# VHH binders against F-box/kelch-repeat protein At1g67480: the designs that were tried, part 32

Target 1, 376 residues: F-box/kelch-repeat protein At1g67480, of Arabidopsis thaliana (Mouse-ear cress) (q9cag8)
Amino acid sequence: MQAFALSGKKRIVNHGMCFSKGNLDLGSRLSENFMDDPLIPGLPDDVAKQCLALVPRARFPSMGSVCKKWRFVVQSKEFITVRRLAGMLEEWLYVLTMNAGGKDNRWEVMDCLGQKLSSLPPMPGPAKTGFKVVVVDGKLLVIAGCCMINGSLVASADVYQYDTCLNSWSRLADLEVARYDFACAEVNGHVYVVGGHGVDGESLSSAEVYDPETCTWTFIESLRRPRWGCFASAFNGKLYVMGGRSNFTIGNSKLLDVYNTQCGSWHGSKNGLTMVTAHVEVGKKLFCIDWKNHRKMSVFNAEDETWEVVALPLSGSSRAGFQFGKLSGKLLLFSSQEETGQCTLLYDPDASPGTQWKTSEIKLSGSCVCSVTITA
Short names: E, the ipSAE of ESMFold2; O, the ipSAE of OpenDDE; V2, 0.75 times the mean of E and O plus 0.25 times the DockQ between their complexes.

## First folded at step 16 (VHH; framework vhh_8h63_2)

Design u1 (from t5 with F27S Y32S; at its last look DockQ between E and O 0.06; V2 from the best seeds 0.00; counts 0 for: pae O 8.7 > 2, placed apart)
Fold by OpenDDE, look of step 16:
Structure u1 (fold): chain B 376 residues (1-376), chain A 121 residues (1-121)
Amino acid sequence: as target 1 above (376 residues)
Amino acid sequence: ELQLVESGGGLVQAGGSLTVSCAASGSTFSTSAMGWSRQAPGKERELVAEITFGGNTYYADTVKGRFTISRDNAKNTLYLQMNSLKPEDTAMYYCAARSWGTLYAWDFDYWGQGTQVTVSG
């Protein structure tokens, strides 16, 4: 009497929660009705825009509160163009700082003179690490990253945008693939995300591009090899991916991956840097700090693809971490050490040899996590 | 190659304090970050605390306010001061180090053998 144990395979019907892609068609349905009203009564709209462009940047949030049409104009890419033509562009430095306890991050804003302005509203979402920040069309984007929830690492696909003109945060479309410690840069108005670690901690070779006009992320050609901890820079319409690690490389790889945005293909070279702890683009040069030598920075010239070395004016043997900023065509060097009293250094690439380094009066309220410069 | 050796584990009563140490050998603290992870029986390994090269510290919510991570570069030693210990803190504690190239990831490249911490109720 052979008892046939009917192993009832419980088909766990994975009810795929169809998260309905709520078409946040936020862009197009501006109600046709407010666009018919004159921007300023008695003036053609083009003249009115020119008038608005003459207003100081600090007053943009107030302008955005006047009416829907003013709000629309002030947040537009066109407005920045009008201000450019009027010679009214203002460059501001945005710095994410961490307090001595490492728990509270806040964005600080400084004008071109290094004077502190009002703080940003709190950044949406949980506290994250491994995220990247980028500027596109005068907007600050905070992209992806990871957080620790109940002792487990959780990768994010979330993207938040800060409108510097309206002083407000919004959520953009999620990445196709959640990731942290990836490379990111803006190229010709598009945002590129490359490599990193995925949800399972795997190294990624996938790359995505964001189009602000369509508000969508799309996959591009993948890297030949997965890379993480890399950074990206843009020169002459090309995306350069440097630094970081690959599971397929033994030792410190000097691999440089270059993406041609016109042909949509990657090509590689061996003239990159290996382990960069900080980087910033100033003009047509990329400034990097190598982890092997914190007393010098490596400078990449994208025009001839050459490297030069510049000594840092640092005294002592202390292995201090640094972060970069830029303001008015100058390089800022921030100390990542919590020691109250370290002076910000300023490097002028156009200064005479031996006079490039100066002390800056810029003081941060905490350690610099990252910085961006936004012109509007 | 960087070697990590944990010490200081033991039996402690609930509410007690314990400090575990991690000695790094073979290289100077040339890592982007150091950290402590723990693994309790039957549970997954979890990150407890991390200190970056820049000195920034991060903690799991479960240990926040009770544990303190620190490092002595001159001694090439990482510490975890654990206060107000609970039975739930019973685990093998592992020292870990992250190499340069991934500055803010929660991944580590180097691991110690671990030190056992047992908290009696």
Scores: ipSAE 0.012, ipTM 0.363, lowest interface PAE 8.7, mean pLDDT 83
Fold by ESMFold2, look of step 16:
Structure u1 (fold): chain B 376 residues (1-376), chain A 121 residues (1-121)
Amino acid sequence: as target 1 above (376 residues)
Amino acid sequence: ELQLVESGGGLVQAGGSLTVSCAASGSTFSTSAMGWSRQAPGKERELVAEITFGGNTYYADTVKGRFTISRDNAKNTLYLQMNSLKPEDTAMYYCAARSWGTLYAWDFDYWGQGTQVTVSG
């Protein structure tokens, strides 16, 4: 019953004993129709769901432990809708942090005020680099990357999901092609992965899409040229792939590859960035930190495909690197260098010029590797 | 954790050769992707050579065919052999490393202090 890609349809699952042949002999399994039982005795299920929607999000794992029907409800898309209508949605920030030297990773969870709520269970599998994270249907996916196995680099096809309602990790279907340093983004409930390095370190042109309803990965049209070290963003049903290298270009590629999910085809232009160390989408804009200059953001407007520059309010000759977070339509910039008293910065892209920057009280236990924001 | 110290810079005549070295301290050198960056005054920095996690090497167009990046894991040392040097190669050269666990190919989280290379002619 439990799956990342729930269809929202009922399932009849045999639990426990089943009737066997013969007189009074009961075998091993009984048919369990727990979906027919009321969520709360004496209440219609729609009223019961409204009551459950008023429970703070922090209690969802406890609710999912009550019974299978409650677990199914808490995981459902309908429940998110009920909570939205009740005004109970909560936005939480999930930050992957790394200790000095990169030995240990940990997911930290914070509310919209930056207050620590919890840490996730450890990610399954070996320590990886070059993987990607994405959110779909309220679940955090950790996709592929590469591992060190017996001293050899091995590209991974593994996909893991974290279910925020159950506080648990599970494994999803593997990618068709193992890859690392690839582009990844969610478009209209589907997850796309594009390019990267393959098993032999080759530059990939292949691309795949994950359908949470069928729980499968399927190839889509390949890129016209292989590409690695790239990243992706989604706007208006289109997948924008930028950055990185191709073996068939003279240098780093400024190529912007755009996949139209309705037509199933790629279109290219020379309107991208080459070397990006962080990116985040807010509204219809893509914010990037370019490797060449960490003291500014390059901002792409997807509506007119134009770039602009926003200078960071850094004191002195700071060479700090940054990673992005997102809360309530605003950007968080987590600094790699706090020795100069540089706090986490907060940028409001919709505020009046001159008032867009301030500091944030959010404290991390290590260096930010990446972050996602999940509303439930 | 990882500390990087460049050496071997200096003055050379155009057409000459020079090797710069980067000595690393720390147990994570052999699992890091490495690169050489350069920056001239008033210019943006440029990644001139890279060794990826998979051992592939890549070069900027401006140095391709003239520069060679290599590493010696036993000595924790990264090298950049620079041949057929041009006055345009004059810059401060920096060693950089990408740690295991990072998600962006260009997220070089460790940097050296730099060594100056000056090409006359």
Scores: ipSAE 0.729, ipTM 0.887, lowest interface PAE 1.0, mean pLDDT 83
ESMFold2 (binder alone), look of step 16: mean pLDDT 80; pTM 0.818

Design u2 (from t5 with F27S Y110S; at its last look DockQ between E and O 0.52; V2 from the best seeds 0.00; counts 0 for: pae O 5.2 > 2)
Fold by ESMFold2, look of step 16:
Structure u2 (fold): chain B 376 residues (1-376), chain A 121 residues (1-121)
Amino acid sequence: as target 1 above (376 residues)
Amino acid sequence: ELQLVESGGGLVQAGGSLTVSCAASGSTFSTYAMGWSRQAPGKERELVAEITFGGNTYYADTVKGRFTISRDNAKNTLYLQMNSLKPEDTAMYYCAARSWGTLYAWDFDSWGQGTQVTVSG
């Protein structure tokens, strides 16, 4: 080990790990700077990132295991931008399923052709209900809900994120207010949660926003009136909250609460939907299955705030319920009767009216609870 | 899978009372949120009462003050006490259950076959 080399920016290398910041301290912990090493020996880092961007998404966990610098690159927003510019983005469908007995759930993952990939590790913590899922920065978040502790229902404030690089769950900052059966959506890189039930079962008017850069939740303006059993969608920088129960009745309120994230205020109208068992956004449209009639979808056009109806192609006696998936601009409708061999439906909203419906070959290992689509 | 069988329907005069019940089997009844739905021929279905996971009860405005939902977890049975019945209450009444782990408050994923309630006069 050369004394002059140790007096400069260079540090000794232990097992290939080296940091160039500061001087080496003899008799203390060795310091190494892996961020100054080339990402790939012999290549400028910009070129190396272009090469790494060509690796199939399925290999991201393996890439993150190569070294700390590769892990940092794979986790970065810059890397996703490089992949987008290289035409390498891949769209995957993540489906939360429950076994036919209803005992366990798991996240199943499939590619854009509907072929099953891996399952995710189990979500941490006790089994919950009434939680919400959302995608932020290409990562899957599972937010709040309630659990059963010692025979008592307990509202949760927990937030978990699935990290594709580590293939593991990590805990994010808790909500300010524990809640379940609340509305949740992402707007311009921020996550909003609105209403629901609190720790004492009370209906909530509070709302919070998560900023991934600061890793904190903060309150926003509350709803004028409490709302639970609601859902949310985002269009053009606005958060649309609808559905659910008011304090005064089951499911007869058409109130639509819209939060404008630019001015930080709510606007209400009577242009919502009352009760929903599934929803999904495709383009500038929101597709909902209305609890009152499972044989149709209600479709909201965010551009002019109008509703239309699309009938499902069901046989006359079918009582099938559905949950949504989304792949390549098309809707998947997962039937609650898939246990008996009933097919998943596929709807192409851009196809000619006589050709919009098909059956899908996608098979799930259990009943669909929800799904998200992540492009990375 | 939770299996639900309704009973107690029948013909009753307007202003009368009736209790319908729903026997549950095949799973741990106490872990489900429960509800009563009704549907008349040619009409959309209506959720008239529910017991949430937290044990709170909620009612449709059309039945509030007249109907009472309750459950007996020891007997695996859900009840709907219907008082001051009106002809508009005539419908097939269905027992419904929401499984633990669902994300939508109205995702009732288990249903009975129903029991008919007919209110005359």
Scores: ipSAE 0.716, ipTM 0.879, lowest interface PAE 1.0, mean pLDDT 83
Fold by OpenDDE, look of step 16:
Structure u2 (fold): chain B 376 residues (1-376), chain A 121 residues (1-121)
Amino acid sequence: as target 1 above (376 residues)
Amino acid sequence: ELQLVESGGGLVQAGGSLTVSCAASGSTFSTYAMGWSRQAPGKERELVAEITFGGNTYYADTVKGRFTISRDNAKNTLYLQMNSLKPEDTAMYYCAARSWGTLYAWDFDSWGQGTQVTVSG
């Protein structure tokens, strides 16, 4: 009497929750009805925009509170163009700072004179590392990264945008691939994300581009080799990817990958840097700090693709970490160490030899994690 | 700030094995990427091995296949198992930590005092 144990394979019917693509069309229909009202009664809208463009940047949030149409204008890319034409553009420095405990990050804002302005609202989402920040059309984007949840590392695809004119955060479309420690840069109004680590910690070769007009991420041609810990910079409509390492090797790779945005293809050279701990673009130059030598910065000239070395006016231990900022065409050097009393340094690339370095009066409330300069 | 204390260094014959350890204190160890660097007399400090937040390991070409980096988060300890040691491996070995929130892969901001490894020919 052979008892045939019918192993009932419970087919776990994975009910694929079809998250219905809710019709984000609601945003386009609301814009049509408000367009019929004059921006300022008694004025043509073009003249009204010019009037609004004369208002100081610090008052933009108040303008956005007047009505929906004003809000729409103030947040628009066009508004920045109108301000540019009017000669009213203001450059502000945004710095993400970390407190002595390393748990709390906050954004600080400074004007062109280095005076502290109002703080940003708290950044949405969990505390992350390995994320990148980029500026596009006067907006600050915080892209992806990773966080520790219950002892496990979780890669993120989340993208948050800060509107500097409205003083508000919003969530953008997620990346196609969650990642951390990747390269990111803006090129001709598009945001490029390249390489990094994926959800399983694997090195990625994939690259994505964000179009602000369509609010979508799309894949572009992948790198020939997976790379992580890289940084990106943009020159003359091209994307330059430098630094970082490939799988299982602590990099001696001086590989420079260049993406041509017109033809949609990568080409490589061997004239890059290996391990950079800080970088910033000022004008047509890229300034980098190599992890091996914190007493000098490497400067890349994109016009002739040459490198120069500039000594840092630093005294003491080579163990000090630094981050860069930029303001009014000058380079700022921030200390990443909590030692109360290190002065911010300013480098003027146009100054006479031997006079390029000055002390800046800019003081941060904590260690600099990253910085961006936004003009509006 | 993470405090790092290295141990396990010593004298070993060529071809031998040695394990160095790094005890971490003062912060959540699991929230740091960790690494080993070494400095030989008259040479620059070089990164030897790294272990990321997710546990991925990377090695310098000079030690690949011979050295193994690992971590025990429960013990707040980092390890470097060194096999097939060579006289060229003689150096002060330093434990390094990359803090949470850093944007760059090689931005180590915490270092130990080091442990001396000497390989006799």
Scores: ipSAE 0.023, ipTM 0.511, lowest interface PAE 5.2, mean pLDDT 83
ESMFold2 (binder alone), look of step 16: mean pLDDT 80; pTM 0.809

Design u3 (from t5 with F27S Y32H A105Q; at its last look DockQ between E and O 0.25; V2 from the best seeds 0.00; counts 0 for: pae O 2.6 > 2, grease 26.1 > 24.2)
Fold by ESMFold2, look of step 16:
Structure u3 (fold): chain B 376 residues (1-376), chain A 121 residues (1-121)
Amino acid sequence: as target 1 above (376 residues)
Amino acid sequence: ELQLVESGGGLVQAGGSLTVSCAASGSTFSTHAMGWSRQAPGKERELVAEITFGGNTYYADTVKGRFTISRDNAKNTLYLQMNSLKPEDTAMYYCAARSWGTLYQWDFDYWGQGTQVTVSG
């Protein structure tokens, strides 16, 4: 299915708004129009896309190296649609793992069966903490955080993107406000960041949104009060911000801040959690582990905003936490125990009671820091 | 792997004071955020004090003004000074550490075995 690069005319093509922002405008230096060339000689482009859609996802970097048109097609939303209709979408799990002391981390990749794939290239820049990861448009974003310089924390505004189709990192526009320990989630193709700590360690109420079409961050309405050490989840066009602190006391209130992206305003309630140590969204539910009661999951149903509880099948009195992954509508729980090998649990929320828990054979090479799932 | 060993627990009269210590070994101590957790049998655990990566300290309302967390990076030791002790402070006290690479507040990935503090009335 792979072919050599085709070129027929020298015209520049803008590969999307991100390529236009602060970067070289290729129109003034190139006269090639690779989009006019057939994707595969002798085939209509619609048929050629159907053929390319049958290629396993692992081959996407090779396909992107054939020519500019193949690269553009493989990165496009239209290609994902063609693959979905062909039944070829592949779900991959990306897990950030760390070794002892948190000095060396890496992104490990596995397929929906848990089989290991190639790891990602190293993340750019110094080792950071307090950053957030999110997926938008099939790309992994690593947002902000802080690093240690001369014994002091220094907040970052940097945003890096990993393109799964190109297997490479690139830099996106900086946040307006450098921050760490902030909340972050994707809502309807836009990325929101809320609160955290700023460059002087100050607690933030500011929030901003990234629009991939304009490749820019812009402010939205600030929180009524600063919040940090928190997280966010998205449901039904709304951003739910929970956990962390809004004052300097451990064990904060059950404050839930909800941003309605349609009307652009915040609403508060006392229906949240305080000390969440892991969270994941599956379907219309949010699964959380509360630090105070780590032997249970608290489950939030976004449709009626109610909570329920699921007991974890833990043995012993381990105090190490879990981090979540998800694959195919099921939850993975990665244990971070010190001397014990990585023990992974699998939870199927749709299985019959009494059969929802299993042990997973997925093995990580280090402790799970976070994970995302990308379908392409 | 970072190893944590608590000491200094014991029996103390109400109104008294006690210092518990946590010795760290096997990894770079100074790069970890640290905390003290406590738990009585059958009760939920409580994080009573923490020192963040930046050196700021935070306390639970139940101990604020009475407890002081501190660290000595040269000795790889974490301390909890407990003053004006009450019978409800009776618990097993655990030292906990959060590695630089973790991304969730309170994701402590290293724990000690605990030291018992008993406050008699």
Scores: ipSAE 0.714, ipTM 0.880, lowest interface PAE 1.4, mean pLDDT 84
Fold by OpenDDE, look of step 16:
Structure u3 (fold): chain B 376 residues (1-376), chain A 121 residues (1-121)
Amino acid sequence: as target 1 above (376 residues)
Amino acid sequence: ELQLVESGGGLVQAGGSLTVSCAASGSTFSTHAMGWSRQAPGKERELVAEITFGGNTYYADTVKGRFTISRDNAKNTLYLQMNSLKPEDTAMYYCAARSWGTLYQWDFDYWGQGTQVTVSG
């Protein structure tokens, strides 16, 4: 009678800190009463909005502190539209940096000239890896990832939003499926999350879409094959998923999965890249660094679906990791290695052949983890 | 710091089987993705197999169907079962581990000293 010792898998009861559902129904509970007050006394609200739109971006947090109605206006998608029409849009670069010890991550903000602005408030939640960042409607989203808790790797479904206008963090709805090392991109105002690793380290084929209007995640059609370590890009209203690995194969990640947001279906092609360490979209081009070749970047043209190769002006060791940024239609190349001495490089895609690469004056306080450019 | 020590290498005839092992110490083995790489004389090091902390496995096309990577988290040990060995499989086999939290998902951070596998024709 061999006593099968049922090894009780201690279900780590994720004591979900019940962050009280603070009813971020910020939209509906605008008490009818403050909306009736003029935005600026003596002016129609449309004119008042135009006046507010002329204020420099750096003063938006102060504007948001004036009253509830001003706060509502400044955080709204409409406000960005008004600023666009007024020609007042400002492009800022947000960079998550890691210190030499790898324990302290900080968001740095730079203006279009590369001048450092005030730092962001600390990002909520534990330090994570394998998360993705995306911009939607002028907001920075930090999505999912994983962290080490009591010696165990824990996948997250947490989503945090940073409002660049109000200089504040909030928590959004959780993903339906906790995951890390997934692909993520914004397409037509929606955020797509695709693949990755789940809570047990399994490869995922599931995909979700976030609607900012309804504040909800919804499943879409799954990938044909589970994928992790992939990245996503958006062109012409389509979601492109590239790179990474599928089950059972090393290096066979030339699969390109394309999601048509109109018909809600995936299509596959073999015109993708393999394992990409860094990527950025500049204009209608996708710039990628392959992990096998750190001396070249691959450039995807979404108009004709062709690839080109551009040499990096690097003299050093092929083992140097890089991350990308973008500013004012130019590509930024950041070093991910602690070597304090590497200058940020700038690539101008519109420059004459042989003159595309320049040194940038942008200096980070640490290694670049990720970056996003936000216009408001 | 994670230390990796390979064992089990040796001489085997073509068509034979061999299991190599990697003992891990100094860190939490169970949270690391692990892999086997090999380097033949005069050739570049190539990834042979990977296993995630959750047990997902990946193989190079050259070894798919013949090799099996596995892990025993209780023993902090990684295994590579090699069947139907060929002379082309002759190489130094290295155990590797990926650190949690690294930005580069494709590189390994820890390596063993390797174990020699020789397949005679």
Scores: ipSAE 0.297, ipTM 0.700, lowest interface PAE 2.6, mean pLDDT 85
ESMFold2 (binder alone), look of step 16: mean pLDDT 81; pTM 0.817

